VHH binders against Protein farnesyltransferase/geranylgeranyltransferase type-1 subunit alpha (RAM2). Designs and how they scored, part 3

Target 1, 316 residues: Protein farnesyltransferase/geranylgeranyltransferase type-1 subunit alpha (RAM2), of Saccharomyces cerevisiae (p29703)
Amino acid sequence: MEEYDYSDVKPLPIETDLQDELCRIMYTEDYKRLMGLARALISLNELSPRALQLTAEIIDVAPAFYTIWNYRFNIVRHMMSESEDTVLYLNKELDWLDEVTLNNPKNYQIWSYRQSLLKLHPSPSFKRELPILKLMIDDDSKNYHVWSYRKWCCLFFSDFQHELAYASDLIETDIYNNSAWTHRMFYWVNAKDVISKVELADELQFIMDKIQLVPQNISPWTYLRGFQELFHDRLQWDSKVVDFATTFIGDVLSLPIGSPEDLPEIESSYALEFLAYHWGADPCTRDNAVKAYSLLAIKYDPIRKNLWHHKINNLN

## First folded at step 1 (VHH)

Design a15 (framework vhh_6qgx_2)
Fold by ESMFold2-Fast, scan of step 1:
Structure a15 (fold): chain B 316 residues (1-316), chain A 126 residues (1-126)
Amino acid sequence: as target 1 above (316 residues)
Amino acid sequence: QVQLVESGGGLVQAGGSLRLSCAASGRTFSSYAMAWFRRAPGKEREFVAAISWSGGSTFYTDSVKGRFTISRDHAKNTVSLQMNSLRPEDTAVYYCAAGPSEWEYLLDSASAYDYWGQGTRVTVSA
């Protein structure tokens, strides 16, 4: 790398009381010098190549330091405006940022900075973002920051064409991956103003098939409810869906509430919760909702009994 | 743009071992799946093994499963194929390939890969 001269800059000292013992062990005199130089250059509003390199050195050791990311963005914005080729300049910045992002996948500032760079770019490309998004999800399929950034990209580029298939592939890899189910819902909320009868039937079949494979998986039940709510004008709690859900709870609603030992096992406590919510929306079936929540509290999900009692109280 | 350079080929006796390496340059951050294909004398190119960029998923053709191990080194941006218990029928030119990991169900298909190395020759003598 290039070596820059800082002999004309006097470092501004860091207060030692702002650092803990771990920071002192990890960050030597070099860190203190870098931070002092950064404070000095920021105070001078210096937007130069040496300042840009300094920010990179600091980010390498302190990537969560918000001030340095803001300073780097100001330098990049300035240098970009002076560049003969803005696209090339910003693409080089994105290339640098790709390395930093891979090393710090759960750092909010990095993903925020990526968004800022794409907004600044005169010709941003979703295709350029896809490889890093896939690499990061492949490494950690439940990384909230990566999923959030992918959703932001879909909205920013108005491009949803591959998202349903992508979510399906991730669900096939891990049926319990709630992030993939959440992303599938994001698709329906944002990509479709109207759903065709064929799309509706295909999606319901997809959901039911996944529930049938693992009835005690919360993710597709939560998704089913959300899907029904999103398209209620079309579904109106379709009797087929309600009938399907009832196949997982046996005859528990017809049995008296007594000792937990006297109640049978059911295939899905989430099916019971799903039906309780459905019945709770209609005064005519309120008693079924109360009974279902009571059964969840005493036998099928007693660890969340306070939640179930709260839901019963809110039915009044 | 991705450039692939293979190394590690050579002549080895049956029952021996070889380690093939493929160095990738260009788009080192990409979610590219990496694979090994081989072409035996007088035969078509066939799939050998594939690995996701993260190394979390590996795929093998039946004839090498248990004998070959594919692995990745993110720091060096290399993919390796450790070949143990080599047989004369493993004699082939081995090719490194890189392509988007968008559709894992296509990883055993040559058409899934956009970038290919020049190949390294492996000869297993009886």
Scores: ipSAE 0.000, ipTM 0.098, lowest interface PAE 20.7, mean pLDDT 81

Design a16 (framework vhh_6qgx_2)
Fold by ESMFold2-Fast, scan of step 1:
Structure a16 (fold): chain B 316 residues (1-316), chain A 127 residues (1-127)
Amino acid sequence: as target 1 above (316 residues)
Amino acid sequence: QVQLVESGGGLVQAGGSLRLSCAASGRTFSDYAMAWFRRAPGKEREFVAAISWSGGSTFYTDSVKGRFTISRDHAKNTVSLQMNSLRPEDTAVYYCAASPTYEEILEYWSSGSYDYWGQGTRVTVSA
């Protein structure tokens, strides 16, 4: 790291204002000096190499400080326009950002800044983003920010070709990974200009296979309902799927509603919820929906009994 | 070989305006800090204004703050000094200077910070 001289700049003292008050307890003498220098350079509108280095030092200590990211972006935009090789300049900035990102994976500003750099880049590459995305998901497979950024990349580059297989791999690694199931849904919502009968059938089989492995896993049931809704014009609550869901609830719908002790166990309360939702969409099956929600409230999911009563009250 | 050529000087009445331009030939000045200095008859060279290589930072001597504006155009390889509300005390030969330093210079006001100099353009402000 190069050392820059600031002898020509007087640090602006920390003033009593809202932002200074919010950061007060974390301030050290060094941090106060860095922040004072940053405020002075910002007030001068200095877009220089020493200002860029100062922002890096502040980001190393306070990566969630919004103002410094905005200032750095303005410096980079200006310096990029002065550069003989814009691609090399922005690639160097992305290389620096890779290190910062790996050290701060849950910082929103870092991912937002990364998007801004790709928008500035004259020839941005999704291929360049994939290794860091994979590394960070491997470290924390449920990191919301990393998944959100991957989705943004798919949309920005209009490239979904590897996403279904990637989601499958992560579900295979951890069947409870709701982020992977959510990403799989993102694929169908955004990549589905044309969907074949084979793709539709294969996806339903994939869902059913995963449910069969762990029937009391909420993620694939939520996904199944969403998938049915997304393709309602093609699926129309396929009887095969309804019959499949019914295998997990035994004969509870034919039994009288009694005390919890008198009701049998079932393989999946989520199957019962799925069926209740299906039946609740049709006035002709309203009574079945009411019974299913009542059973959830009484025995199979009493912790959420207020939700089930609410759903009953919202039925036609 | 780099060459700096100033233009835009002349005679103007107090309260008037002049725009000085410095054209550079040879090397690209995108990585150079640029400055204007002046020398009045019988006095030493004085700093007037400077602009960083990126154009993002500008520096002025106290006596011209709010009256003079320095700017640069990388496409035309020029630096300009817009002088408003001119005073008789602004009468001097104005020199364009360029720093060979890629990084920001620390003493923008120091003649010693600049390696390339123009021949000067005369500005006379009458009372």
Scores: ipSAE 0.000, ipTM 0.083, lowest interface PAE 22.4, mean pLDDT 82

Design a17 (framework vhh_6qgx_2)
Fold by ESMFold2-Fast, scan of step 1:
Structure a17 (fold): chain B 316 residues (1-316), chain A 126 residues (1-126)
Amino acid sequence: as target 1 above (316 residues)
Amino acid sequence: QVQLVESGGGLVQAGGSLRLSCAASGFTFSSYAMAWFRRAPGKEREFVAAISWSGESTFYTDSVKGRFTISRDHAKNTVSLQMNSLRPEDTAVYYCAADTPEYWELITSGEAFDYWGQGTRVTVSA
């Protein structure tokens, strides 16, 4: 970064609830000076190369500081309008942002700023985004911000062609990766207006195979419920799905509730939750739903006891 | 393009009411659960209320139960939070969030939500 002269600018003290946090991070007079200079330049409405450099210096040490990202965005908008080559200018900004993003994968403001840059870009490219998304997911396959940004890219570019295969690959790598299951559902919600019987059957088989491998994995059960709700009227659930889920709870619903010690083990508490939700949709099976939620509260998932009582109260 | 835009924030006296609205665009609104979170000065973000994709189930944090009501309008692609009997402790920036059905059962986890709005400020004077 080039050294700029700020002798014509008097630093202004920053007034913010985040001042103590930023001072704790750096704990230096240098940071206080940088912040004072930023406040002064903001008050002057200065949108210059020295102001752009100053924002980069602050972001290096305090990337979570909301105000500095907004100021940088305003500077970039102004400078790109003055540029002879807007595409080159914004591509250089994205190159800079790639490094910042790799160093700060859980900073939500970076991903928001990235979206804003793509909206400004005359010819944005989803292909350009894929390498950084891959690196970030390879580093942390459950990073909420990276997954949210990938979904935003799919919607922004109206491009879903690789997403089902991508989700499958990540589920094969880690069957517990709820982010991958969530992304798979995102595909069905957004990519398909019409779904064939073959596609539905293949997807159901994929889900059932994954559940069978690890019946006590919450992710595919939550996904199965969402998939059924998305493509079927709530009261017209596929009997094969209900029958399949029933194989994981034994005969627990026909047994009296004496004490937790009197109840058998079941292969999946999530199967019981899934069936409770199904039965709760129909007044004729409401008693089954109440019993299932009660069994979850008493033995099969007592940690979420308050949730199960809440669901019972909401059955009407 | 996915976007959540909050409105309805402002200054109100203790005991008063405000109605927050969140306009959703760029995604299939009826397939997403919607929630409100808030962040008070010097505090971490906390869950306030959530409504399922169908509108049939609602969840509230204990401190607002009976005072706040969450609702959704599929025709207008909006989710609303009616806030009654407001207290100074309700002073915060309120955020609208959208989540797929897969995360609905984990309603207290703000990190799981796919989309977030920019927030709207609510100040309750004594």
Scores: ipSAE 0.000, ipTM 0.102, lowest interface PAE 22.9, mean pLDDT 81

Design a18 (framework vhh_6qgx_2)
Fold by ESMFold2-Fast, scan of step 1:
Structure a18 (fold): chain B 316 residues (1-316), chain A 128 residues (1-128)
Amino acid sequence: as target 1 above (316 residues)
Amino acid sequence: QVQLVESGGGLVQAGGSLRLSCAASGRTFSSYAMAWFRRAPGKEREFVAAISSSGGYTFYTDSVKGRFTISRDHAKNTVSLQMNSLRPEDTAVYYCAAGESYEEFVDSYLSPSGYDYWGQGTRVTVSA
């Protein structure tokens, strides 16, 4: 890198900060010098090439220092306004940010800064974002920040074209990936104003097929409940879905509630919870809901027994 | 809109090296993914290497991994392919390509359909 002179700047002293205390190199002389220079330049509101390079050096060692990202953004905005080619300038900044992102995939500030750059860009491209999003999700398919950023891009660009297929691919790769199921729900909530009856039927079949593969997987059961709540005007609780869910609990509803040791195993405690919720919505099936929640409390999910008792007490 | 011009092709003996360069015109060069494809006589166009718009991701076909290196220079608006340990099987016309369609699937980098702009090609002949 090119050397810059800081002899005209007096570093501002760094005292112990709770955030800085957690940084590995916070006590080194080099770190104290860099942070002192940064505080001084920020105080002066200096928007210069040396300040831009300083922010990069600090981000390399302290990427969670949120103030440095705001400062860098102000410098970039200033330098962009003086650039002969603003698209090239901002694309070079995004190229730099791609490297930083790959080295710090769980850093919140990076994704926030990326959003700010796209808002500033005169011709932003969702297509440019897709390769890094795919690579980051392939590396860590449950990275909440990457998923949140992908959703933001879909809304920012009003583009959902590939999202349903993408979610399907990730569910095929890992059926337990709750982030992929959550993204699939995001699609149905946001992608279309009008959804056909055929699309709803196909989606319901997709959900049921995935549940059948792994009945004791919470993600598709939670998704099914949410999907039915979202489309309650088109999907009825007295549908083939209730019959399907019943196939995973055997005959436990017809057996007396006795010792936990005397009750049979069931294929899915989540199916029982799903049915309890369904029956609890109708006063005519309240007794079924009470029995289902009681069975969850005594045998099928005793760790959450206080939750099940609470649900029983709140039934109409 | 974007124009691509390849250079650096020629005749070389097996085991030798060549560096191909592709010069792009237009101020939107840095927004594009760039790739090299090749077509041997009597065969269809095949993928060789690709580099993302950020330069952070590179992709190679199995037969060239470890021998070829793709790189880009934003200041010069160029993408380069350094070819080492060349084999007679590498004999082909090499094409530079640029695309704005950076679909999430890796296949978008590997398929000719992922690229909107193409150079005219430069010939590489590797003698046995």
Scores: ipSAE 0.000, ipTM 0.124, lowest interface PAE 21.2, mean pLDDT 82

Design a19 (framework vhh_6qgx_2)
Fold by ESMFold2-Fast, scan of step 1:
Structure a19 (fold): chain B 316 residues (1-316), chain A 124 residues (1-124)
Amino acid sequence: as target 1 above (316 residues)
Amino acid sequence: QVQLVESGGGLVQAGGSLRLSCAASGRTFSEYAMAWFRRAPGKEREFVAAISWSGGSTFYTDSVKGRFTISRDHAKNTVSLQMNSLRPEDTAVYYCAAEGWDSYSDFPTEYDYWGQGTRVTVSA
């Protein structure tokens, strides 16, 4: 960065904090000076090139300082309006932001600022966002802020065309990645008003294949129930799914509930929970639901015993 | 192509029993959920009972629940409806229906294949 002259500006001192001992060694004299200058320029509402550089220096050492991001946005808006090419100016700002984002992927202010820049941009591009989203998810596949930002982009650009394939790829990479399963559900909720028989068949087969690979993985079972709730007019009567789920619980529904030691192991406690939920929706199968929740409480998921008793009490 | 043929209809006194059968020809039975519908004189077609492709799940309309039992025989490629404690209001033409890969349904529009029907008359 170029050195700018601040001799005409008096840094505003930090409010007297009698517990200065709580300040970490990161509060160097240089940092205090930069913060003092920032407060002075903010109070003057100065929207200048030196102010823009100062915000970059502060963001480099204190990226969570929300006030500096608001100040930088105001400076960018002003300088953009004076630029001969607003697209070039904003693209250069996004290039700078890419470097900051790569160094601070869990910083909420960065993703919020990125949204603000795209809203300000005359011709924003989802294609420009995809490489950095991929890099950040590849680095940390469960980063809530990155996933939230990708969903925001899909809605902002009204573009969902690659999201199902993307979710599939991440599930192939890590079948336990609940963020990828959640994103797959986001696709069905937002991209589709109507599901065709072929799409329904393909999606159920995808879910069942993933469950068969790891029957004791909660993510695809939670997803399956959510998918049934979303398309309840088609799937509430889907005996194929119910019959599939029963293959993971053996004969436990026909056995007497005596003691945990007398009950066999099952391939999936989540299958039993799924079936209990399904059976609980019909008065004719209420007894099956009660038995399934009781089995979960005494043997297959005793840690959540209070939840299962609550479920029984709320049956129709 | 799927063909369904119903049989077992007839005249019976109130309180009596009948067993209807539906024979499937072609490649229907192992892949399809099956259902029985009926149409009484002067009325629209109504759902009676359904059975999943595996035979593991069954569904009945409230008016026949406890009196009728639907079952399937994979070896004989047939679906049966055992009707007990018959009432005059059960008088109708009974139709066998088949639905594709996914589910059973109580909506006639969800079924791709239909039989010609078999008549059941229950006298008072």
Scores: ipSAE 0.000, ipTM 0.097, lowest interface PAE 23.1, mean pLDDT 81

Design a20 (framework vhh_6qgx_2)
Fold by ESMFold2-Fast, scan of step 1:
Structure a20 (fold): chain B 316 residues (1-316), chain A 125 residues (1-125)
Amino acid sequence: as target 1 above (316 residues)
Amino acid sequence: QVQLVESGGGLVQAGGSLRLSCAASGRTFSSYAMAWFRRAPGKEREFVAAIDWSGGSTFYTDSVKGRFTISRDHAKNTVSLQMNSLRPEDTAVYYCATDYESFGDSWTPSEYDYWGQGTRVTVSA
């Protein structure tokens, strides 16, 4: 990084009486000076190499400062238009951004800036994005921003060919990884207009197999519900799914409701919730839904008893 | 929780001018970027202009550069869009938007969490 001279620029002071986000993060005199220089250059609409360098210095210490990313984007657009090789210029910017991203994996603005650069790029490459996506998911497999960016890339490049296998691999690594299950659902929603009955049957079997491995795992139950809703016209809520879910609650629905101590343990409270939701959709099975939600409130999920009472009250 | 209200729309002849205003209520937005988007019948929402928290940086889509000017008044918590030399193709419902979390890309509708109800602009030939 070169050291640039700013002696010709009068720093603009921060708003010291405001209780907003910018005032909270700019407490030190060094940060105040740096931010003052940035505001002065922004006010002058200066789109120069020293301004680009200043934005990098600010991003290094305050990567959540929204305004600096927009200013840097303006500078990059300007410098790119004056460059003899636009592709090389933007690739160098992406190389710089790779380092910033690896140091700040939970910063939303960095991923948004990546999107902006890819939109600006004359020949953007999904293949270039894959290594950083893999590295960051390997480091933190539940990073919301990385998963959101991967989904954006799939849509931007219209490329879903690796996504189902990738989600399967992450689920095999950690069956509790809700981000992987969510990404699997993203595939089914977006990847194909036409889906065969064999593909749907294979997916249902995948879900049931994963539930069987760990019945008290919320992720595949939430996924099963969503999958059935998405493909209700083709799959419908058939007896196979209901019968499968029923195997995890024993005979609890045939027993009288009494003290929590008198009720047996069940393999999955999520199975009971799934069945309650299913039965609640049909007036003919409303009594089954009421009993299931009551059992959740009394024994199987009493921490959320107010939610279960609310669901009973909203039936019909 | 946060409310944006647009005003100033109407019918104008080609070559005419209109000034749109967006008033924000609820939490303070003096430190957040503000943007204008528009949607013509049968089309997707399009970015028009944005202004950063300082009012020093402005961004415009190419089709409105030199004709539209975005500005903000921090004391009144308002953003204005001065539209000059209007063309029939500028006919749309105009929306203001802000990002309460101070995140994101000013060009993309999905980066904005808070939206106004819209104000209609009709430019006659």
Scores: ipSAE 0.000, ipTM 0.117, lowest interface PAE 19.5, mean pLDDT 81

Design a21 (framework vhh_6qgx_2)
Fold by ESMFold2-Fast, scan of step 1:
Structure a21 (fold): chain B 316 residues (1-316), chain A 126 residues (1-126)
Amino acid sequence: as target 1 above (316 residues)
Amino acid sequence: QVQLVESGGGLVQAGGSLRLSCAASGFTFSSYAMAWFRRAPGKEREFVAAISWSGGSTFYTDSVKGRFTISRDHAKNTVSLQMNSLRPEDTAVYYCAAGLDEYSGWPEYTSDYDYWGQGTRVTVSA
């Protein structure tokens, strides 16, 4: 980093409350120096190149410090307004932020600041965001902040055209990637006001195919339930969904509830949970729901026994 | 609605133990760092302990290191503070706090926490 002169500024001591003072032993003297300078410049409301550089130095060591991001944003907004080329200035700031983001992929402030920069930008581009999103997801395909930011971009730009295919690609790469399944649901909830019968049939087939590959994978079962809730009035495939789910539990619903040793293994406990939920919504199938939850409690998911008992108690 | 509900406070003799619990609801618990703060009567709120979203990193104020242990249970959406070898100076109202997980510098900074509980009282008699 470029060296600036701060001889005209007296660093403000760390004026912490008692709680902060007890923890300050955890910080280096360099960090205290940088923070003292930042607090002084903030108190002066200085929006200058040296202040911008100082915020970058602090972000290198404390990217979670909310106040410094807000201060940097104020500096950038001011300097951008003085710039001969606002687009070039903000693009350079985004270039700087790309590097910071790659080094701190799970930092909320970075993604929040990126959103603020796009809102400030005269001609923001979703296309510019795609390489960083791809690189971050390639590095960690379940990074909550990256997925959250991609969803924000889709809403901000009103652009969903590639999201279903993208989710499919990541599910093909890792069928257990719940973030990809969640993003696929985000698409259906937000991108489609009117959904065709063909789209619904194709999506159901996609879900069933993925379940068939790994029946004990929770993600597509949770997704199927959510998709069913969105389209609960589609009577033609409701029976197919129930019939499909029953193929993974054998004949356990026809057997008396006895000792766990007497019950057979099933292909998916999530199928049983899905069916229990389905039957629990209708008083006419309450007995089926009770039996399914009881089977989960006694054999197929005993670790969550208290949850299953609560679900039984809440049935009509 | 976001809620943090503390429990487990009470009266205990010096040298005794208490376990505080905080039940979280209304937000994605697994994405948030959790912390405990305390405030003694007539004093400022002070940092006690923090735990990262994954549970892989824990932070303690020096006066409780080795005596207190913070832990979290993602399945139950709870954060706990096991307090051992309690001292009269530990007497305070204890608050649970949640903030998006970015503990690369200042876990004790109160403004980094988005949500706060109402507190639970701990009294340690001499």
Scores: ipSAE 0.000, ipTM 0.111, lowest interface PAE 19.8, mean pLDDT 83

Design a22 (framework vhh_6qgx_2)
Fold by ESMFold2-Fast, scan of step 1:
Structure a22 (fold): chain B 316 residues (1-316), chain A 126 residues (1-126)
Amino acid sequence: as target 1 above (316 residues)
Amino acid sequence: QVQLVESGGGLVQAGGSLRLSCAASGRTFSSYAMAWFRRAPGKEREFVAAISWSGGSTFYTDSVKGRFTISRDHAKNTVSLQMNSLRPEDTAVYYCAAHPDYEWSGIYDTSEYDYWGQGTRVTVSA
């Protein structure tokens, strides 16, 4: 980084309570100096090149310090307004932020700051954001911040055209990746005012195919329930979906509730949970829901027996 | 200031090898597609090779396929072009360029590249 002169600035002193005393033993001398200078410049509301550089140095060692991000944003907004080329100025800032983000992939402030920069940008580009999104997902395919930022970009740019294929690719790579299933749901919630009959049929087939590959995978069952709720008025279910789910539980609903040792194995406890939820929405099938939740409590998911008893009580 | 700086050019005899390196300063290009272009005396810049931001995809002009290999090092923020079996026709100034798009739209188009080096000269004698 470039060296700046701070001889005209007196660093503000650190407080001397017990918490501050404990924190001080963890500081380097450089960090103490930087923080003192930052406090002084913030108190003066100085919006200068040296202040911008100082915020970068502090972010390098303390990226979770939320005050410094707000200060940097104010400096950038001021300097941008005086720049002859606003696009170049903000693109340089985004390039700097790319490196900071790659070094701090789970920092909340970085993604919020990035959103603020795109809002200031006179010609922001979703295409420019794609490489960092891909690089960070390749590194950690379940990074909450990266997924959240991708969703924000889709909404900000009103562009969803690649998202369904993208979710499919991540699910193909790892069928258990709940972040990819969640993103697929985000697509349906936000990209479509209406769904065509062909799109509905294709999506149900996609879900059923993935369930068939791994029936005991919770993610596509949770997704199926959400998808049916989204596109079926008043939770009305397609009989094909209910029939499909029923293939994974055998005859357990027709058998008497007895000893756990007397009940057969089933292909999916999540199928039974899905059906229990479906039946619980209709008074005419509430007895089936009660039996299904009871079977989950007794045999198929006894670890969560208190949850299943609670669900039964809520039906009555 | 942000710059791409090429190195590794020089004089080499036909059949020889050279390794060009491109070092980036002032920002990370880890998320950028990177390319090499060349300009022969009296000609316009032409595409030579490109590598995706992740390194998972590479593209080459037909005349260098099997002879040149592009690679990148994210930690060092560098892109390299290994040139083997060099021919007199490879004589040119070689430029490193950065493209903010991994989707390959426009990778052959010089106008799509945001950042350019000043070039390094490669001369191949017969």
Scores: ipSAE 0.000, ipTM 0.225, lowest interface PAE 10.1, mean pLDDT 84

